# VH-VL binders against Uncharacterized FAD-binding protein C1783.01, part 9

Target 1, 263 residues: Uncharacterized FAD-binding protein C1783.01, of Schizosaccharomyces pombe (q9us28r162to424)
Amino acid sequence: YGIFAAPILDVRVLTNPGAVKRTYNLCLDISKYPLLEGKDWKIGGSFGIMPPNSDAEVLHLAHLLKIPQHELYVTKVLRTNGGRWPTIWGEDKPRCLYTSLYHIFKWCSDFISKPPTKSLIRLLAEHTLNPVEKSVLLALSDFRQDESYCRICTQSCVTLPDILEAFPSCHPPVDHLISALPQLMPRWYSISNDPSLANKRLEMAFTVQEYHSPNGQSRTGICTGFLEDLALAFLKARHDGSLANKKFTVPMFRGVQQNPFAK

## First folded at step 1 (VH-VL)

Design r11 (framework fv_remtolumab_arm2)
Fold by ESMFold2-Fast, scan of step 1:
Structure r11 (fold): chain C 263 residues (1-263), chain A 124 residues (1-124), chain B 107 residues (1-107)
Amino acid sequence: as target 1 above (263 residues)
Amino acid sequence: EVQLVQSGAEVKKPGSSVKVSCKASGGTFNSYAIGWVRQAPGQGLEWMGGINPIFGTADYAQKFQGRVTITADESTTTAYMELSGLTSDDTAVYYCARDKYSYDSGLYYGMDVWGQGTTVTVSS
Amino acid sequence: EIVLTQSPDFQSVTPKEKVTITCRASQTIGSSLHWYQQKPDQPPKLLIKYASQSLSGVPSRFSGSGSGTDFTLTINGLEAEDAGTYYCHQSYDLPLTFGPGTKVDIK
């Protein structure tokens, strides 16, 4: 089946006063999950979560690409020269999508969790106007510069926004960029209870992943940051009595680690 | 680590305006809001408002609504707080602080990095 | 607006003693309560976030607890460097508000 929006039934903060990390337990309602006959949830099994990029991350990328705010949200026909556009769940769709740039950046594009590939950096170089900046990007994208690439991009946790900020004369066309961006991939979590014994409730725990950018700025992981935002919003709504008027869901699917967009 | 550096102390006349700057350094990715908090001599902390820097959308405390304007210039990574209609009650140290903000939920998470403060004195 | 009340307003403590500071909210704020330390002529420093979450780089002697309307900051074994004013702060609703502060002196 596809991605299921699992309602959050409960949130518990597991972090003790002496703990150095933030850890949460989420209780999800899977009673309406579309299970195939003969399939069931298992304690100790795994499931996937499809995390969106935060609005702040999407807006920052849009700003760096000089996309006007109004244009970001307009529904457009977006095309690819070949293959298919990434989608939240692998749909067999034609070469075009009727969607917004906001949707593509939020749900379909991974521009934070991995450093840009050498092929993406080469695309950026091709659209860089300053000759010095272009030369640096071309050198970094060279297949023979593995040590420089690993040190600068991989070991320093460089992201696409970091590169766009460091190379201000780089102005890739948005359609070319979208076609070159990696697809957002699910993250995998363990089932900590037996859902069949717990009225079709799935329990999971997660610890917020924190790391530093090349210049020392604190960042959170895409999925754990997303889940923490949901957990905190749920806790606020529970205590102000507004849970009945709000929906908090986790985009998830049953299974072992797999690419949901694989053919 | 990220640092916030504020503009220097100012002495202003009643009825005038003051504009305090807050320069962020050491960061490349902006998923944070900048809040403004003031502290009158011998008094506690008072939140004035906050701004997310990407689009300059600001929230204000009702007490300051209409007198305070919080802006940001992403090209210089500088936030500003302008307070108009100054009176002696506005004599205080003004702090900027980084606050994690979720656009999806509209929540603030606590201010983890603070500027050194700017003393504003409104002449008697 | 959400009003935060702190107790005590002042405390003079011998080194290594336990310090307990309480913060009460005028309405339920869940766990959206944070604790700050301010030393003379310095900006505040975040110590504890979301009632009980410890921060990297903050000594383990600082701990927080509570939920709803009643919150506590505990310093277990006060050190000389801990002298200062401690503020609670809520991020539950706008406007964001702070408690009046608790001044802790070492003598």
Scores: ipSAE 0.000, ipTM 0.409, lowest interface PAE 14.9, mean pLDDT 79

Design r12 (framework fv_remtolumab_arm2)
Fold by ESMFold2-Fast, scan of step 1:
Structure r12 (fold): chain C 263 residues (1-263), chain A 120 residues (1-120), chain B 107 residues (1-107)
Amino acid sequence: as target 1 above (263 residues)
Amino acid sequence: EVQLVQSGAEVKKPGSSVKVSCKASGGTFSSFAIGWVRQAPGQGLEWMGGIIPVFGTPDYAQKFQGRVTITADESTTTAYMELSGLTSDDTAVYYCARTEYRDWGYFDYWGQGTTVTVSS
Amino acid sequence: EIVLTQSPDFQSVTPKEKVTITCRASQSIGESLHWYQQKPDQPPKLLIKYASQPFSGVPSRFSGSGSGTDFTLTINGLEAEDAGTYYCHQGSSLPYTFGPGTKVDIK
């Protein structure tokens, strides 16, 4: 089944001010969720959230790839090849997609939550002009250098943007990059209330996950960071009296239904 | 233990101003906002305004804009509410109350109240 | 601004009776409705937050329900110490507003 944009009805902070970890409760409107006849939500059941990459992260990646702003939002025709081409719903059959680079990077590509694979690093090496930079990327992509890859990329939480910043002579073609990027996957959450008692309202709690970049900057998990941004924006709008003028939704789907990214 | 302690009762003449203080203890002062709510004798509760230090300047109810000034001093963990141009209609008990800046909407702890009497 | 109305404005009850107080908002406020108890010459005390969640230390006889524009506070088995005025309060948008209050007296 498709992704549903569930309106946020309420937000509560569950942790004390100044606590090391931040935990939030979201109340979502699922009254219009398309349920199959005879099905219902269960307390303690699960549901998936499809977190987008932030606009700041998408624009930063576009900048590093030297994609002009006007090209980022233009609709292009992409040929799928049995789910290899990214899409928000997943795709197992060959077809043509009409979409933008912005949409692909925002909703369909995971370039933040894990380090680039060795195969992606090899692609980057092939399009790196500086011979010293190229030799470093080739060494990292070598299957015999697992310990170096683990130390530099996995343990240091290196992302694709981090590599592009570190290797400024690397200019991969965007179409080759898209085919090599892993698909953005949903994150799973538990239903913390009985939706029947709440009149088709779903409550969930989440704790923000934090880590440090190679340069020491604080970063948040893709899904928990996305949800915190929505929660804080909702609370700010409520405080400012502008809640009626803004729309806050969580892209989600019921856990018992087919995983849209299963292939 | 969270506690809000307000300044003592005031008797003021019409046209003057009054400044009420609210000293917070327990919890992190900068992690919550202080609202001001008044109650005239035998009447209900009326929100005047508040400060959310993390997000900036104070907010005021339209009825009190131009007459009320709400400030906070984080070094002494004290909030202030100054009301000018006093009339007999301003005779009330003035409360400070805490709201969490990350979980707004409800006032979990209240000061004991400050009685302000405006008489000629 | 959002206007809150409460019903009834006054109720005199015997101990152990069930008391129901309603609060209606002029526009939808989700679940951002909070209930306070005020005793004579004392500040208000938070009872229920976000329509249905009891605040810490509040007796189990107090419960709340509702969403959108219609909310209720129920006291199931009124005790002598429950005499006071009950106020609803919306935290959905600025300016924050309170209901006019419901006074509960014990005979």
Scores: ipSAE 0.000, ipTM 0.362, lowest interface PAE 21.9, mean pLDDT 80

Design r13 (framework fv_remtolumab_arm2)
Fold by ESMFold2-Fast, scan of step 1:
Structure r13 (fold): chain C 263 residues (1-263), chain A 124 residues (1-124), chain B 107 residues (1-107)
Amino acid sequence: as target 1 above (263 residues)
Amino acid sequence: EVQLVQSGAEVKKPGSSVKVSCKASGGTFSKYAIGWVRQAPGQGLEWMGGISPIFGTADYAQKFQGRVTITADESTTTAYMELSGLTSDDTAVYYCAKDQPWYEGSYSTYFDYWGQGTTVTVSS
Amino acid sequence: EIVLTQSPDFQSVTPKEKVTITCRASQSIYSSLHWYQQKPDQPPKLLIKYASQSFSGVPSRFSGSGSGTDFTLTINGLEAEDAGTYYCHQTESLPRTFGPGTKVDIK
């Protein structure tokens, strides 16, 4: 079937203002979802959402990489060293992609929900001109230094943009960087109603994941943050009477109902 | 081992559409991709596109973009290729083939197992 | 798109002879090249993957070599059952493309 842009029909805030966690209910229109004959939606089933990186995050990464905005949207041949986003060494099969940097960063690259791998940090170190900065990145990428990596990168929730900001002499080639970035993966959600009995409307609930950056900024999970931004934009448009002039959709796809290991 | 079984031969009129099925058995359907390749009479092989069943994400060759739709149904382990706006140039044998690994259609490998082929004839 | 060319386009060979088929890519595809055999009214069958790796069950007389833009499929001691058309296939870049084929016939 591919990825379906499911229109948002309604948004409900399930938690009181000031609650420790924020929880929302989304009502999605799946009446146009292309189902094969003999298939239907069921309560308790699961479906996937493909969360994009926000335009702000993509533009910020492009700024840090010194890529002009107009260059982001040009279709280019982008080379990888095997697979979708494998490491720079030990590749089995290289690939070329015909797409834009905007598309790759927005829909295909996970540079927010995971800290850079040691292999990616090693790549960054090789393209760092300041010897002090380079020595720090080399230490972080050392496979023997798990404690430092865990403390600085994993526990502090460091992202690729954080590292590029902290190490201004780091200028990795974009093609090498794309080959080293992990793939953006779908997130799975439960269907909270029976859409076959509810006029082909799918309801889902989600709770926003929140954490702090190394600099103390509040951050949200990639998918739950995306969904919250969408929910709040929908609620604002409803309040402003502009819903008819705006389209809010969730990029989703149907999963197999009985997969015991679907996560 | 994986076996792919395709639907039977079709005779279609110009301007119509055809939908060919490819039923897979063996292996884990969601862990591989299905590609579609056609061969006109006396000609070579031409890649049309492919799909990753786990995501439902499909890639298409530019020549067929807008005319071809590739889908998959994980519960029946069946992939489909639908081609619209048929002309006599679309007369060919259409093959489905197993591809591994595939995620979101951007990663492809070799075709290790092939369906038997479906002959589509477009004539008036 | 990456264009693959094959030579020769046709080859008629005596049994037990060595057959060499070449495939050239219009730009570097590293090792992302695969070889298939197709017999009349049958689907293609994989022989060699990633330029030089034999697929399971393929006779040892078939071997592949090359990287970058120039690739070779070798049949060392052609058997009667090897008559067919041989295709190279690249997976480096979309769209995936095939060579035009080399027909091997027995004299």
Scores: ipSAE 0.000, ipTM 0.376, lowest interface PAE 19.3, mean pLDDT 79

Design t01 (framework fv_retifanlimab)
Fold by ESMFold2-Fast, scan of step 1:
Structure t01 (fold): chain C 263 residues (1-263), chain A 121 residues (1-121), chain B 111 residues (1-111)
Amino acid sequence: as target 1 above (263 residues)
Amino acid sequence: QVQLVQSGAEVKKPGASVKVSCKASGYTFTSYYMNWVRQAPGQGLEWIGVINPSGGSTWLDQKFKDRVTITVDKSTSTAYMELSSLRSEDTAVYYCARDYYGEWDLPFDYWGQGTLVTVSS
Amino acid sequence: EIVLTQSPATLSLSPGERATLSCRASQSVSYSGSSYMNWFQQKPGQPPKLLIHDASNRATGVPSRFSGSGSGTDFTLTISSLEPEDFAVYFCQQRSDWPLTFGGGTKVEIK
């Protein structure tokens, strides 16, 4: 039944300060969850979380694509003629989509969690003005050269923003790009307590996943990074007394939600 | 219905600048890209650049990058193309043409009537 | 940049005859099942008019006698039976790579 914005009631840091791994427990309010009555919420069960891209990542991508901030938030009518519908996972395929590039990049597009596919790199190559840069991207997209793609893109955890920075003459049209970007997919988590109708709380634990790029920068996993950002923001707001003026929610759902293209 | 109306013919001396306007009507101006294309007398079409009227982002052919500026005025639904340091080789009819944002929209489906720019001594 | 070569430069035909116009690209203009090649018609004193978009799709209001085909680097515009109003210059245009480029044009003239 759709994606529910579950309020964060509590955050606990489960690992000692300075530990190599960072692990958190989140306590979520499910008292307002639609169709809560009759739901099978129990310890060991699972639920999905829809991880948005961070605002920093969205703004960085917009900058690399030369989209001014005010253009990013303009609502537009979108259609598709064989490309992916740029919708949130689980939403019905609409006849007309009224949305912004900000919404598409934040909620509907996965441009961080995996390297660009060969198909996406091919699209980037087609819109690269410098012949030398174009030849490199064409080589990476070549289906015959899996070893180069694996070594350079997959093993090095290269992202779409990384490629756009490395190839400054690459200027893909935004409409082609959003149709070629993979859809953001939910991540699944285990319920750590028995929430029952009496307590109306769902607890989960997660450990932050980290990846290191060839340039020495570290990146966090899309969902665990998103959850850590929320956890730290919640703790800061609690410490400075601003919890009453802030909303911290986890976009989640319970029950099997089919891919909208599946029977 | 949908209409693109361009400014009138211009005669300029070498070294001058020209600014051609394209006034759009009959549709939501910020929902479509606007291209600029020129055609020298008796010759083929040459693409100059495109602007997204929503935020003003532009993409230009490298040949024109140092001399062309494309802008919009959203309050009047008008796009402008300014070409500086004019040479005799810039003598051409300049067209604006509407282009799509999404995959289901038609590319270059409406064109302005053209503006003749003559560069002569 | 992608160079588009149109041939022939001129076709001299009579009304009722079939016209076949070729456009060859210096590199592929097809990506992921789509071919980013458009065709335009231009009459003297008028701006170009969109006829075919994305290789084979007729624009709204364009008569069925106009058809486009092709993929990769080779594209064709066909006019099955020329009408008097079809004598014009035809341009192909690619949209697969920046900058956008046009062919040199094929003039279809009355014999």
Scores: ipSAE 0.000, ipTM 0.394, lowest interface PAE 17.0, mean pLDDT 81

Design t02 (framework fv_retifanlimab)
Fold by ESMFold2-Fast, scan of step 1:
Structure t02 (fold): chain C 263 residues (1-263), chain A 124 residues (1-124), chain B 111 residues (1-111)
Amino acid sequence: as target 1 above (263 residues)
Amino acid sequence: QVQLVQSGAEVKKPGASVKVSCKASGYTFTDYYMNWVRQAPGQGLEWIGVIYPSGGSTWLDQKFKDRVTITVDKSTSTAYMELSSLRSEDTAVYYCARGHYYDSSGYWDAFDIWGQGTLVTVSS
Amino acid sequence: EIVLTQSPATLSLSPGERATLSCRASESVSYYGTSYMNWFQQKPGQPPKLLIHDASNRATGVPSRFSGSGSGTDFTLTISSLEPEDFAVYFCQQSSEWPYTFGGGTKVEIK
């Protein structure tokens, strides 16, 4: 497996200012990528990007879960029970993880790109003290009430933080929660150039995906939002002359390589 | 260095709407919650709601849920609180206040920086 | 919602005296080893000023005469020796869950 931190060499904005959709081109340095014998990058091929959750999103989740800073960043034995919890490298689940909650939330947990599953909502209900709040979560997690789940969670683009905000008496144990959270999965992109002709540079284009929160605020997709944040930070650093003092990389891997969470 | 500057006083009639602004400077706007609190003349403090500027998530006290909208403009580091269907009992000083959802100092959503306040008067 | 009750409503004291202010929560505001109770000072015409965060930690620039204590549901703000500038209204506030709530305030007035 192996995820490669590909340096960003250039960023181009492909859409006019004020356009309905925002599209960017990224030029990545793959000259140091460890290619296997006889394999090459090809135009029209694919590669995966592993989008981390932003630090702001991780800290917001930690706040909602009442986790102090010293618990977030300390490497410790975290018990995982009742579920399969693969590492970022796709290993079979251990009974214990030797890592930080920060690492798990940033790199290993998908809590913002999908609504919580019915099983996760059921776990939340079991740790909700207010009987009215608990009854709503129990109803929402009921496998027979798919219409309510679809309308309230899926169609409204509800995230785990949204649920925790809406149900303030919900205080799930962190070890139970991390066992129930879905794993972050790679997103796939097409190679837009011939890297052999471009001195081992890979070009990709992406369009920012936007949606609305349950209360009507604009949000971006996890991977395209991550990439836009990098693109804008790169452009700002280039504009203000600080590019040499900053490092911008995209965590990626070649498309024929098994993904880090593979079976 | 760190500062929150609010818009000026407003006088409104019952049934109108008011939109109060809060411009942040001296820190990374998206790294902190922005809270809204009001205080009726001579009375205590009442929390209205909060916005997480990076993600746009809001949580509102249920007594305000149908009348209040909190938004942000990240490009200008400005938060807005709009209150509709104004009543005489909405007459109050409205404050924005920065909350720590997490930082190296260990503060947990403590309102360490406050705006100067915006007096909203609702009278016929 | 968590209801905060402050007592007494008013304290009439002279400079140099000790002030003890109480704040009681209707349910626990302590989780993961932290008590989510904050204290604010407010003077007429000014916004509230943070004094104590997370029950016992003094905010930056706050004099050492101010101290906070307590856990669970019972919290105290102590001013060891009142200075003239300390005569103000003091509010407790819980940050353990939404909606955030404030106590009714304790007015510390000069005798």
Scores: ipSAE 0.007, ipTM 0.563, lowest interface PAE 9.7, mean pLDDT 82

Design t03 (framework fv_retifanlimab)
Fold by ESMFold2-Fast, scan of step 1:
Structure t03 (fold): chain C 263 residues (1-263), chain A 121 residues (1-121), chain B 111 residues (1-111)
Amino acid sequence: as target 1 above (263 residues)
Amino acid sequence: QVQLVQSGAEVKKPGASVKVSCKASGYSFTSYWMNWVRQAPGQGLEWIGVIYPGDSDTWLDQKFKDRVTITVDKSTSTAYMELSSLRSEDTAVYYCAREDLGYSYGTFDYWGQGTLVTVSS
Amino acid sequence: EIVLTQSPATLSLSPGERATLSCRASQSVSSSGYSYMNWFQQKPGQPPKLLIHDASNRATGVPSRFSGSGSGTDFTLTISSLEPEDFAVYFCQQYGSSPYTFGGGTKVEIK
């Protein structure tokens, strides 16, 4: 079965204020999850979460690519020169898509969690107008420069937006860029509650992953950042009495991976 | 109903400057790049540069960098190309051309009618 | 800069004949399966009109008799059967590298 929007029933903060790491427990309603008879949820088992890119990150990328907001949300037919368009994980990758750039950047493309590949950097170099900037990108994309690529891009946690900010004369064609972006992948979490589920509730704990950008700014992992934003919004709505008027859901699906400690 | 309308023909003396206008209509002016291209009589096309009207950022061919200024007036949806220190070799028809920012980057789908600039002593 | 060389400079043909126009780039204008090459038609006293974008895709409203092909450094524009309105100058243009550059043009003229 496909991706299920599991309602958040409760959020608990597991770490003290001011702790170095922030940890949360989410209680999810799985009573409506489409299960075949006999499929049970088990403590120590796993499930997947499909994290979208934040709207702030999508708009920032659009700004760097000089895509006007009205163009970002236009639904149109996208065709390839022989490649396949990125889709939501688990769906077929077609040669023709009827969708928006917003949908592709939010749900289908990973431009935050990994540094651009050498192939993507080469594409960027080919669309860089300044000769000095182009030469730097060409050097980074060189297949012989694994150590430089690792040190500059991988170890420094460089993202596509970082490169576009650092190389302002770089203006790649959006459709070619999208075809070169890696697909957003699910993240896997352990089931934390008892095997016998009263009320069909699934509990999970997560710790926010935090790292620093090349210029020293604090960043969070794509999935744990997404989940923390949901957790904080839920807690705020509960505190101010607006919870009844808001719906918070986690896009998830039952996993096939087994925890070594599962019975 | 997209239309680009350019200013009329100009005759200039060597050393003078010329400013050509391109008035856009029928679309969101700040949502597309505006390029300038010239064509000497009986010759091929030569790219001069481009401006993004949303923030006035420009990119020019190095040959023109010291003599060309491209600007926009958002209130009138008009782009301008000013070329200084004119030489006889600058005699050409100057075109503005719209370029898509999104899915069709690099395609010039609409062009102005052209402005003939003649440089003669 | 990338230099585009078009050949022949002039094609003298009759209506109904096939026209094949060549454009060669001094270095590759293709990357990651894409070719950054456009074709334009220009008639006397008129601005250029987009015919083909991204090497092989017809622009909106362009008749099916026009087709583009090629990759890397070698590109071709084909007109399968010339109509009277097709006698014009044709330019290739690359946008794979700055600055954008155009070929010298191929004039297709009536015999």
Scores: ipSAE 0.000, ipTM 0.395, lowest interface PAE 18.5, mean pLDDT 82

Design t04 (framework fv_retifanlimab)
Fold by ESMFold2-Fast, scan of step 1:
Structure t04 (fold): chain C 263 residues (1-263), chain A 122 residues (1-122), chain B 111 residues (1-111)
Amino acid sequence: as target 1 above (263 residues)
Amino acid sequence: QVQLVQSGAEVKKPGASVKVSCKASGYTFTGYYMNWVRQAPGQGLEWIGVINPNSGGTWLDQKFKDRVTITVDKSTSTAYMELSSLRSEDTAVYYCARVFDYGDYESWFDPWGQGTLVTVSS
Amino acid sequence: EIVLTQSPATLSLSPGERATLSCRASQSVDSYGESYMNWFQQKPGQPPKLLIHAASNRATGVPSRFSGSGSGTDFTLTISSLEPEDFAVYFCQQSYETPYTFGGGTKVEIK
């Protein structure tokens, strides 16, 4: 079992209201973590968090790709030529290729943390019907146009959804797109307490990362945005007395245990 | 109304296996961990293990690790506990019990199933 | 594993009397200001019923005569005035770490 759903036991806001940056402390229950014989948690060690894309981001991408809602959740056989293997995190059989587009976009694809590569933009250009839109995408994907790519995509924090919105005649086949999308990778955090088997608690602090899109939208980092959403939901549930009726978990794994999807 | 309903009593011979079911209703099955606990006649309670119904991940007491398998069927909101290589010492009432929601005070067994008596005799 | 020792094994009392039940853990079950100790009541032929969770919080529907106290390794369940339906076996249980463990039980019986 690679990924463990660690229950949130406590949330503390470490920054004052109205501060420029928002910082939180999470206390996680690792009492049920399947620890390998003879292994221990150590203060100063690290652990990975596998942040899912939000349901809002996944549904928005599906809308832009013209995927009908009912098709998003149906099991598909995915074949990739780029060496990617769509798997469900924590599966015992890493060769299973039967999964849903929802699962692939939520857990396996990184379409918002970095701009699309030139090769991905080239794929988009090949499936763009409007000749004006196609010429712009071809120019951005040209290996000789590093300055334009850097200014438009890298410095402006352009994402795949941004490109699909800006180029409405772009309709890439979903299977080709999935093979070209980067794999969603874990983010690493330091253990700030001694969570040895005697106390069964892991504490972490994180600061929300914020960016601005080309059109001025405020955006958060994939992992810190995910963690902030959980923290705020936990605090709201505590405030309104519904904490006992809800479960909040962080998908995580100890640093020594490898991500089975990555290899 | 939140309920856990277990399968009926079983009589087994030494060396056989038994599979007990626990059907949940009245709540989101995948939102809560499910525990298995047994009680030999006139004795105390002994924890067997727990399953996360959402992931299928299980954590067992070392005493049972080689003989117990805990599984779930999400489509029927049912948890199963299978105990193999039965011995007379395994004669007990077997209970399923939900772990109530997580928070500052949380990690208690509520509700419990009605229990399944497993008798091992030759 | 955490060993829970309950005392006394049997408590013989009359209705209206106060019952005090003890549970001792082999190590602290406290973490971040909370004590992960629960209390259950069991009557013959029935599953255990949750009475107290996190040392001192009464479960829904549990009468106010039941109260829990303690921290660290020493915990107490008190029944301020025994009613006829309170004669049962009481178990403490730690939820601090797996394997979850139970005390041996205290039988509260009519004198």
Scores: ipSAE 0.000, ipTM 0.366, lowest interface PAE 22.1, mean pLDDT 79

